# Designs tried in a protein design chat: VHH binders against h2kzm9r124to488. Part 29

Target 1, 365 residues: h2kzm9r124to488
Amino acid sequence: RFTIDTSRAKSNQYVVSLCSKKIGIIEYPDGRSDKQPCDVYWHNVVLSDMNKIVTSPQSRVNKFPGMTELAKKISLTHSISSMQKLFPDEYAFYPNSWFLPAHLADFHAFYRKAQALGKTEMWFIVKPDEGAQGTGIYLINSPNQIRNVDQRQLVQEYVADPLLMNDKLKFDFRVYGVIKSINPLSIYVAREGMARFCTEKYEKPDSSNFKNLYAHLTNYSLNKANEAYVHSNTLQDQTRGSKRLLSTVFHQLESRGVKTKRLWHDIKLILVKTTLAMLPEIMLHYEHHFYDSTGPQCFQIMGFDVMIREDGTPILLEVNAAPSLTADHIVPHPGRTLLEGGQRVRSIVDEVIKIPLVRDTLLLV

## First folded at step 5 (VHH)

Design v24 (framework vhh_8ghr_2)
Fold by ESMFold2-Fast, scan of step 5:
Structure v24 (fold): chain B 365 residues (1-365), chain A 125 residues (1-125)
Amino acid sequence: as target 1 above (365 residues)
Amino acid sequence: EVQLVESGGGLVQPGGSLRLSCAASGFTISDYYSIGWVRRAPGKGEELVARISSSGGYTSYADSVKGRFTISADISKNTAYLQMNSLRVEDTAVYYCAKDEYYGSEEYWEPFDYWGQGTLVTVSS
């Protein structure tokens, strides 16, 4: 019968195992001892030996070759910029971006032009190409504030006009896309996602607040470390929590007069257009690894981080090639911080998002 | 199985330098595993000061140590290092070497999977 190898699923194994049982898939959590292929291989990250893992035409793996690099900030920016030259209106959802050191002169030129036009309130966010969890990220309002101009890093226009809820906390949406195949292209957008909230009230950046990352960055790992972070015990409680269901926040926006059906349509278009921008590079890597394949060998869940401007316009911030499918959170021991560990506690919000996502993905293959 | 052994801690004067070593066994430092240095001072929370993923060449640093500390890894020795320069009294802490799984994601989970015993660094005159 249908079989899955989850030996390389790592932190995602729990959710994948649960879904496999629910739909009747035979799981090998430690791999197969008989050296026979499985129908599905579930990995938490992209591997360089993908074509050695998926040797049967009937087998599939949950990652595309090269995807980790293609989803990184600099490669993503290059892909979107290439499409923007051909279709500037269609790709206006991505903030003005410069990757260093290659585009340092272009960034200076942009800044000088903006200053000449009287735009003295502009802020920019500086991000390392590989960093995670908000590490190394900082805000600047002048090019001379860039700390290590020779390092690979992204400078991007900071969106200072986010749409806020009544609590005045900045938030973004983690939206999930599933690439079922690239030839022909088949992409699905998950109906449920995550809204991630900052833990301190948002104010426009200035000299007194620009270092307060808890007000400016929505990164889950950063914000969960703040004492103000609110975990929810039930689905009803999550309406006020620091991590909420996308559907809950959409309902709250709709009650405030936001055109949520149009917003959702625009967000889905962002996922599709971003995938199309990445597609040529994805196809190149795929064909290199699977040139003799008679059918699709890869599928993948991708995470897209989308912010909403005050006027209701969605903006793409980042793409994640290996979004966490973990469905628990850590409550630190009394008097200790999260980095020391603690009690692992069920996260009902993550379960509601991630169990249907993984279940439906497995049903698609 | 998996074990991390720190060394190189001790007493150092302000402005001095110290190099911590973390010898790993039971796993290989690679794209699938990261080594981090986490410090804890009395009355303060834990701070992730530096992280490295050796095969990806990825490094990250806390703002408090950026420009002063350098993390590196020697794959042949399966050992990670933290070079600490221009040490300050506020760098006084127990420094832990810790292993985690690198996802390339902002949802990368802390705490780390495995921790060393810690090594004390005291910066005083």
Scores: ipSAE 0.012, ipTM 0.421, lowest interface PAE 8.8, mean pLDDT 81

Design v25 (framework vhh_8ghr_2)
Fold by ESMFold2-Fast, scan of step 5:
Structure v25 (fold): chain B 365 residues (1-365), chain A 125 residues (1-125)
Amino acid sequence: as target 1 above (365 residues)
Amino acid sequence: EVQLVESGGGLVQPGGSLRLSCAASGFTISDYYSIGWVRRAPGKGEELVARISSSGGYTSYADSVKGRFTISADISKNTAYLQMNSLRVEDTAVYYCAKVEYYGSEEYWEPFDYWGQGTLVTVSS
């Protein structure tokens, strides 16, 4: 009875098809031949022709217009920085950030002031705005180390005090938020998420280790290329896998005396406050495409990357407008790197996270 | 409808062993939420004695039972187990199987959402 068009779902198609079958939604993997509208259109990424796809008042698409650009590092930083000027305590969860070339002088001024106050060693992370998945990211401890200073890029304070588990690997949480509508605003936070671990033991950055990104960056695309990366083929060994369930890590933190209910509340507030910071730009793009709509036309799963400081406070690192919903991974051929290809293998950790996420998202709309 | 049904309780002598079973229906134990065993004895509060992640990957135990109790799950039978060895008189309690169910909603990370009816374990000479 309910219908879904998955012809543009791409890498999401497997999980969406499985969930549609489970809850009784009729799927059109190649679109409808009768040219009638579907109730849901599922896309892998934000597309420019969205207003031509969802022409019926009862139809919804799983992406907001313009969201890809709004979630990018520089646009996100601009949105949050605007809120920090008005509400500095409420938006303290985002590291001090400068986008280049516009704020290069401000970054130099910050660095000089910190040095004058006796801070002798500070580290910063440099991220290209066009790059995804950690591509081109590097650490610096002096402004003169910035490469291609005239190019669009983000500089942020590096969080050098992460909370570590017994294995001493740095980790972050991928937390999923679902924006059901923006008018009225309705946001849901998925209870399950992913803990993503570095593949080499963390040490505070210094001149000998700052180039070892496998110890400093939790990015999945970077770490999966290291030979030390451990794919969890079962949920029975959650202590060694490079991807683990958020719930499992929360139980481990709770056993150490971390106030996990407060931590979860703070993480949920980060998702809400970040969405509020982005909301004016989201509304502007939405009204341009759906000005005369009679009801909500868009919903979206968003990924939020959150790190925990050693004192237990959560910090927002990144927002992803098209988080991966794939439930498999590639195992490299023996003696070869992941970049040389390999065999596709089911990822039970990804299935446990992403199948309920997509199923519940479809039930919400 | 989500149901957790405990079985395997009974009378046992000190030093003996007993295995509790928690049969799940209306959901699959391979789901992502934790399953726990909570006991309540007369005159005592509730104590979480053991917890396991959805498919058995992570386990934790109260200090009072560590080394004596083992929690496990059999995904094919959709059943969680608590193997209790070297039982003591102080282990006498009603044992409840409990699960966190909700996901993708407005709920925060909370204590267990669903509880079984409980099974009585009596350790006496």
Scores: ipSAE 0.000, ipTM 0.119, lowest interface PAE 18.7, mean pLDDT 77

Design v26 (framework vhh_8ghr_2)
Fold by ESMFold2-Fast, scan of step 5:
Structure v26 (fold): chain B 365 residues (1-365), chain A 125 residues (1-125)
Amino acid sequence: as target 1 above (365 residues)
Amino acid sequence: EVQLVESGGGLVQPGGSLRLSCAASGFTISDYYSIGWVRRAPGKGEELVARISSSGGYTSYADSVKGRFTISADISKNTAYLQMNSLRVEDTAVYYCAKTEYYGSEEYWEPFDYWGQGTLVTVSS
C-alpha cells in the first residue's frame, strides 16, 4: 500500500490524515521508526533537508526546494517583470510593482510621468516583502508617504476598480494549483476555490477611507478580527459569509452577465503563466537538491490570489507556497483570550474546498 | 521539544528602555520560522507588537510601537530580541514570545503554534 509521513504537516495534518484514510493510504503521523522510506512526505513548509528526507527515487515530497523564497513578493515580482519585458501583453495580469529600495527611482519616474499625464487619483499599496496577516500594509497616493524607504518592501499599483457583488464588499479568489512536475511542467487547477470578502463596504480610496483596511484588504487574518466578520458554519451562508465557495460566486457573477467561462480560462492562464515565470528559478533549486534524479521528487499545492476588475479582467495579487489547508477555527472560551485556548469549530466551506483538493492531489501523485 | 523562554522584563520609568530576550530551543530561527512578540494588558485582548519573519531580514511592527520598538534575531544564539525604547505607561503588559511558520499571506486559524510563558513589563513612575 501507498504510505505517507505526515509528521511535519503540522496544522495541515488533520485534512491530510482524513484524506489518507479515505483513499486507503497508510499514514505515519509521528514518522516511521524503521529505516524504510514513505511514498509521500507531507510538509507544512519547505525545509533545507529535503534531499535527505526524499532519498528514494519512488518517494515524493509536497514542496519544491526554494519555493517559499521564490513565491515571496520580491522574487515573484522579479520573475514576472522579467517576463513582462519579453511578453508585456501576456503578463499584463500583474499590477505595476516596484521593490524598494532597488526600484525607488523607477517608482518616482513612473509617478512623475503619471502626474504629467494628469493622473492625479492614483493609489498604491505598500507591503512588507515578508508579511503575514496584513501587518504593516498601507495605502499611499504619493511617493513621499512611503515609510522607512530604505527597508525591503513592495510598492504596487492599487487596483481601485474591483468588481463588487450586491453587498458592495471587495473580494478576491484563492485559486489552487497543483504542480505535479517541472520537467516537463505539469500543473493542475483545482475546480473549487475560495472567495474571500472584506468586512466593510468598498469605496474608492480617498483621504477619509484609505486607513480602513477592512474595506480595502481581503486578507482573511485581518478581516476575521472585525466584528462584522461572518463565519460560514453552513453552505447557506454563501450569500453573506466572509468566506464563500468560488463556484457559488461564479454562478452569481454568471447570473449578472459576467462571462464566467472566459474568466475561468483567463484565471487558469494566470496560474500557468506565473508558474512559467518562476520555472527557471525553481529548476535551479531543484537540480541542486535532486541532481541525477530519474523521476519527479516534488509536487506542490500553490495558492494564487486573484481579484477581478469591474470590466471582468482577472489580476494576480499574490502567490502562496504554503496555503493553509486547515478546516476549522478556534473560538475562545467566554471571558478568556485566544492565548488561553478555546473550542475548535468546523468550517464547512473550508472542508468542501480543501478535502477534495488534498484527496485529488494524493491521487495525482 | 519546542521551547521558548522569555527574559528581560521588569519595572521601568516612563521614557526608559528595556530589552526582552526570547531563547528558542527545539527548532532553528530561520527563513521558515517566524518569531513574534504579543502583549496582553490586564483586561485587554492580545496585540501583536512586533514580528521577524526571516533570519534578521524582514520585520513588522504595530503602529502603537513603530519607531520605539525594534525586533532582531541572533541566529548564532537562536535568540530573538525586542528592544523597547521611549516606554509609556500604556506599554505595561505581559509580553509573550511566540513561534509560527511562514505562509506568505497568512490564513491559518492560530498564527502562533508555540508560546513562551510570558514576561511582565511594568512602566510606572
Scores: ipSAE 0.000, ipTM 0.371, lowest interface PAE 10.4, mean pLDDT 80

Design v27 (framework vhh_8ghr_2)
Fold by ESMFold2-Fast, scan of step 5:
Structure v27 (fold): chain B 365 residues (1-365), chain A 125 residues (1-125)
Amino acid sequence: as target 1 above (365 residues)
Amino acid sequence: EVQLVESGGGLVQPGGSLRLSCAASGFTISDYYSIGWVRRAPGKGEELVARISSSGGYTSYADSVKGRFTISADISKNTAYLQMNSLRVEDTAVYYCARGEYYGSEEYWEPFDYWGQGTLVTVSS
């Protein structure tokens, strides 16, 4: 715990360096010249052989082997779907999902059965495989609207009745979990997270609005491109900013009569149950690399994207194995694109979330 | 010194194909660096055409080139490639190779920190 290598932390290095200094960890921002092991290795992503990163049984790295793939929509949906077959009520927090082309017939069968039961106006979200040819993310209300049906893509039930605030912008919560160890399993849920808001008012999907992704998708990268996006550079912007503190939104929900203590408990259960669904695969990869170690070698911060239905029920949308820990945003120079960079501006909201998160993570290991 | 050097540009007829190469020096294409291809045509502005994580686990393409262009990397040669098929007149541009941080998530975005000199691709009958 006394030494940390942040040479591979990249854009996350600033926050990790601040926290290391604050709690008295000796940092090697360019790596160690003596080739001695550090107690902690902090990487932005790990896809390479763990043997090249963790060479001592006393060292820890901030990623589990295999986690990058396990958290992706295909592997995540497979893990959760397996648990839904065994425990359908416990894993009802994940929308019904189908992989194309393999599950196309199952999707058609589901849709036909729902129609026979009189369930009208169902919407689905179609997410192409990363790097797939064809269209980006889009909404459908009939199987015949699927484009490039032979291409690998996820079809998932779209939650058309999200809980909205007074501004009527759709939002989700980015909640952070910290997996301290898997043997025994030890997971912590960060007290603070972010609420991410769409940039255009939500209306139930119909033929006139289903293409308006700025109203239907809470994705940060998508919404920050809209001129209506409001950067939250002060804590007072929490009432209208596009990125707000989870605690602030929870207080607003509580003032509206939402049972926020129950909601938070249910969200924590989603994080635990999702980790449990992934655990057999995580353990398989972990044992392959660390079966002879004297203690836990890995820990990891995970991002969980959770939306709230109008009835107050939380739904898991996505899991991110490498959530951004940056505490700034880039303003491009006039007439330039974001691709060329610009001025970095502090994000107080991100600092309030991410500095305690990283500090507490380092204190846990 | 970090350098990216493009090659393979030239004149090609509509419907033809061309392969661009980006030779990296001063760093190793690895799990920590993505490579992107960005094009710039007169009056059209800047467009990110394709991006690849060095692990090969994630690739992305602009809608304008999906199904026609393929990005790849050869780690042993420290070189990235852009295979361009079914070329159109509107693909005429200067193509730049650029280095960025790992790209495996829409959330994780950083601007490119090093750029090549560019190579001209002209699609004309």
Scores: ipSAE 0.291, ipTM 0.637, lowest interface PAE 3.5, mean pLDDT 82

Design v28 (framework vhh_8ghr_2)
Fold by ESMFold2-Fast, scan of step 5:
Structure v28 (fold): chain B 365 residues (1-365), chain A 126 residues (1-126)
Amino acid sequence: as target 1 above (365 residues)
Amino acid sequence: EVQLVESGGGLVQPGGSLRLSCAASGFTISDYYSIGWVRRAPGKGEELVARISSSGGYTSYADSVKGRFTISADISKNTAYLQMNSLRVEDTAVYYCAKGEYYGSEEEYWEPFDYWGQGTLVTVSS
């Protein structure tokens, strides 16, 4: 029988365990006592010594070596920028971006050219490479507003023309891709994903509102801290919840005249083209760890954050090499803080997204 | 049994320095775990001050401490550290060491930490 080791799955263990039981996979939640290899190893994070854990050529692990680093803002931007120099039209889905301090002069030059063309309302987002729950991200409208200019950070053009729903809340899509293999490259795109909504109404950035990140950033950890955040506890919350099903939002967009089949096709192309941009680095790390392997040893679920411009054009914002597969959230006890513990509450939206995603991923391998 | 034990807190003058230690037992600091420092002062919510991944590449800091505080880990001693420089009265808080898993993105950090230390008090006053 097919076997899976989930001893290193951590927060993923609940969903992976549920899916394994549904499809008849034998799970070892504490690892195998007989030291025999499993068919699948499910880990929450990329390991430094993967080749010592995945020793059988018939075994698979759910992470590619080095992927965490490759998906980080600086490495991702480097990979995409290299492709933009060769194929500017094909990689136009990624905002203009500058590495600091290396490309500070290029950023100043871009800004001066934009000002000369009368673009006085241009905004930029500054992202530290090492992030934590939206910490350190801020908006600027002039290069002299950059903090700690000598430190490694990403400056990126802020997309000020997002497509909005009737509630005027900015949103993005978390779309899931599954890399089944890299030789040949085989990518699957999950049909269901998550639409993540801001908690305050969007207005174009100006001097009065640019610090209101609840209106400008769709970041889940940031927005859940706002009192206006609505947990999707039931399917009825799909019309007003801060997390909604991608399919529900697509139906709403289609009813408004958005060409959703073309939009979905373009989103799938973004996932493929982004993976192609990362592929050379992925292959180098893979070869280093699995030099002697003749079959695919790795597969991975990747999260892609995509926003839609007012004209219906999708834009890539971020890639996550370890997207959360949890399907619950913690509610603190009344009058207490989260540090003092809390109650776990099911997230129906996350279950509808993540259970089929993990189930189908296991069926692919 | 998983335990995190903080040490190094105390009274310090503004502009001074302190080094907090977090000794881990019952688990090895590894690619599967991250260590963070969270502080709480009366009248303020919880603030994630700094975080490090045992994978040896990821560190993050709150804007309020960036450039002043440095998080590090000694894998051989199974201990994480928070070096606090240029301390301000506003840094007065109980500092908690916490362990969690590494998600690779702050947006997906739904469950912040699964184990917490008892906390250590840092008082910055003249």
Scores: ipSAE 0.045, ipTM 0.469, lowest interface PAE 6.5, mean pLDDT 80

Design v29 (framework vhh_8ghr_2)
Fold by ESMFold2-Fast, scan of step 5:
Structure v29 (fold): chain B 365 residues (1-365), chain A 126 residues (1-126)
Amino acid sequence: as target 1 above (365 residues)
Amino acid sequence: EVQLVESGGGLVQPGGSLRLSCAASGFTISDYYSIGWVRRAPGKGEELVARISSSGGYTSYADSVKGRFTISADISKNTAYLQMNSLRVEDTAVYYCAKGEYYGGSEEYWEPFDYWGQGTLVTVSS
């Protein structure tokens, strides 16, 4: 019947295999030996030779050509900035951003104008390009604090007044979108997502605290390395865990007077508008690989990182073209580090999010 | 059989340079894999020094080595390299080459290394 090749799903294979079994899809975890195509190919990452893998018009792959690069900070910012020039109100959900070194003069001009208007306290986040000389992500309050001004990097307005829960930990939402097709465009938003919390209490940036990334950045890889990081062992631990269900946090926000129905609507619009901003580049790469296709050859789960301002306004931070679909976490063996691995332990929070996500994605395709 | 074989370790003076090599067999350096260099000094624990994904040319470095070390890969030789410049006494460690899943340069692409080499000793002293 319906067939799936998961030989290139890697760390995501477990969840995809589980879902395939649940809905009756025939899985080839090591690929097919009979040279016949599968209906679905599930890959962990975007491949350069995608059109050599998906040769049948009835087959689909879970990645769009070029998407990994298009979702990265510089390409994403370029796509959204182009739309902001045409539709500034519609794309106000993305912070003011400048590419260095190309837009250094524009950044200085913005800063001088803000100073002249009496905005004496502004913070910016600097995101150096991978592979360029730099020291990683950091905060600044003046252009003269940029460490490698001649290198490719992104400078972006920092949201200094995020909405906080009672624990005073900064958080963002990982929201999942499924692009079913691009011609016509069809996108679905998953009903469940993840709230990701910092591991140290948030304070507005100042000269004493701006280097404390555990308080200022919601980055999962950074925060999971902190001793304060808390894995939820049960769903009942949702109030303490560093990863919580989006629905749980939404209920808490609603009890505090946040208009969560409007917030969810605005978040869904962010996903749609961001995809529209990326669409021309996605279509160009798609046509290059699938110029003779008679139907949709690609679909993709994407992760969108959204924070909420103190006034309840959602802001897009990042887009992930290959969000992790793993449903476990690693507890290192006594005396060893996470780099060496350890015991894999079920993550109930990840299962509640990712199993319905993958199941419903396979049902849509 | 997946194997990673390190070479190029040894004794160097402070301020010197050294290039480590990691020869891969049983798999091809490709879009699916990242290769990293992890060092361990007695009493200090493990530190991820550098990581590369061959397809995208994406690299990352620990702050302690940024600007001094360069990771690269030669796909034709199926070999990864760590060029170590301006070496310091605190760089003294056993350096391991390790293979893992693709590193996309974001928090979501973290996975532990599945396969490790035997390690090569680097001693920086006069």
Scores: ipSAE 0.179, ipTM 0.589, lowest interface PAE 5.2, mean pLDDT 81

Design v30 (framework vhh_8ghr_2)
Fold by ESMFold2-Fast, scan of step 5:
Structure v30 (fold): chain B 365 residues (1-365), chain A 127 residues (1-127)
Amino acid sequence: as target 1 above (365 residues)
Amino acid sequence: EVQLVESGGGLVQPGGSLRLSCAASGFTISDYYSIGWVRRAPGKGEELVARISSSGGYTSYADSVKGRFTISADISKNTAYLQMNSLRVEDTAVYYCAKGETYYGSEEYWETPFDYWGQGTLVTVSS
């Protein structure tokens, strides 16, 4: 009989417990009192000492060692940039990027060349290495606008030509990939995902609007704080909610003449190629932690943030090593703030996405 | 059973210092369990003063206390501390220790509301 330890699943526990019950897995929500190993360990974060928790060679954990660091902006950019030198056409889906302070001179050279060619309306996005959901992120149109040039940060070409729906809100897709194994590499792409919308109408960046992050950044945590944010409490809200099903948005794009089957194929290739770029570092960390293992001990759900250009081409923005698997949102008690807790309200959109995702991941194991 | 016990409150003159302690039991301060200090003054709403998690040593502070207050944790004692320096009359409040869950990842900040609260300790800054 198959067993799962969810004592470290925390905010993932509701969805994982629900799925475990549905498929007949025996759950230990407080860990096993007999100290015997479980078949699966479900953690909400990548832990530094996973090899001390997952000691049986027949057990599997839902995180790869080191993955949190590898998915960070600068480490991801380094991995993709290395592949772009060898395969520039295959990795063109990632915007031109420079990590500072090391590549500051290269960024200045790129900017000078662009100016010499008459490109006067180029914008760049500046992201701190430890940025939280848009915290510290800002737009620039000149290198002299970079703050604290000696600090570790990413400068990236801002994609100013996003495909927009009729509401003129910028959006991206959160697409979920499941890394089942790394030797050989086996990746599955979830059939459903999330479209995340800005809360202010998009306009091309200029001196009057570049500080309006609600129009330029699709980050969920940033946008949910805006009064214009529309919770998708029912599937009927899918045409105007701030969080929509990827399949619904794809149907809308198809009705407008977008080649959605090709778009989906290209998005799946982005997930595969990005994982391949990260693979050498993933393998290094894995071998260090599980050098004595005879079979695969790790699997992981990864979140990929993909935007679509006006011409229909997909662009990778970010990779998340621990995407949220919560299927609710919290409404504060009347007259109180969220700091005092609140009532958990079901998110049907998140349930439709995340329950099949977790269920199918557990079936893959 | 989860329990949070605050200590170290009291009366202090403006410009003075106090150190609050929060002894946690029933859980371990870690990458998944964080401690926050929240204060409530009469007639004012609550304010998150500081929060600490072991996710990369992440700490956060309210703008009103930055540079004056320092949050720390002793993992071996499972105790969080709030060192309060250069105290002002405006810092007078009941200070609560609270447990929550946080994760500070590359593009996801994951922070739950506080689910367990201590009883609170009174800090009075007055001459």
Scores: ipSAE 0.005, ipTM 0.312, lowest interface PAE 9.9, mean pLDDT 80

Design v31 (framework vhh_8ghr_2)
Fold by ESMFold2-Fast, scan of step 5:
Structure v31 (fold): chain B 365 residues (1-365), chain A 124 residues (1-124)
Amino acid sequence: as target 1 above (365 residues)
Amino acid sequence: EVQLVESGGGLVQPGGSLRLSCAASGFTISDYYSIGWVRRAPGKGEELVARISSSGGYTSYADSVKGRFTISADISKNTAYLQMNSLRVEDTAVYYCAKGYYGSEEYWEPFDYWGQGTLVTVSS
């Protein structure tokens, strides 16, 4: 029988356990005591010593060595920028970006040139390389507003022309890609994803509103803290919920005249082209860890954050090497905070997205 | 047995600095673990001050401490630190070191082990 070790799946364990039971996989939630290998090892994060986990040629782990660092903002930008030099039209889906402190002078030069051409309304987003859950992200309209200029951080053109629904809330799509193998490269795009909505109405950034991150950033961890955040407990909440099904939003866009078949094709190309930009570094780390392997040892679910411009073109915002696969939200116990855990409450939207995603990923391997 | 031992608390004047240490035993700080500092002041609820994933270098800070506090981890010493600069009277609290798991960029796991806490008093 097929076996899976979920002892290091952590918050993802519930969904993986449910899928394993559904398709008949034998789960070891605390690991095996008999020192025999499992067919699959499911981890919530990328490990440095991957070859110690995958000791059998028939075993697979759900992470590629080095992927966490490669997906980080500066490393991702370096990979895409290298491809933009060779293929500027093919990689136009990624906004102009500058690493600090190394490219600070280039950013100043770009800004001065833009001002000389009469572009006085440009905004930029500043992202720390080490930041998680949208922490430390802010908007600027002048280089002199950059904080801690000597620290590693990314400055990127802010996309000020997002496509909006009737509620005028900015949104992005979390799209899931599954890398089945890298030699040969085999990538699958999940048909269902998540539309993540801001919690306050969008207006073009200006001096009065640029600090209102609830209107400008779609980040889940930021927006769930706002009182305006709406948990979707039923599929009926798809018109007002802060998380909605990608398919539902696509249907609404189609009804408004958006060319959704073209949009989906372009989004799939973004996932493929981004993976191709990262591929040389992925292969280098993979060969270092699995030098003597006779078959594919790694597969991975990746999260891609894509927003749509007003004209219908998709833009890549971020790549997540360890997207959350939780299908619940937690309500704290009486007298305790969420920091100490709590009661799990089902999230139907997350279940509809993540259960088929994990099930189909396990069926691929 | 998992144990977290805080040290470095004490009395400090406003504008001063203090470094808290959290020595971990029973587990090795690694890719799977997040270490956080949570404070509780009299009359206030718990506040997550700072959190770090040991391998990924991901950090998060409460808005009240951004730019003043820095969290770090020394894997070779199996110890996490909270460097507190420009201290204010409102930073007075018991500071707890806590261990959890790094879930993802969107979701940090709740803490499953907590230290005993160390008192930080900021007053003249």
Scores: ipSAE 0.201, ipTM 0.604, lowest interface PAE 4.6, mean pLDDT 82

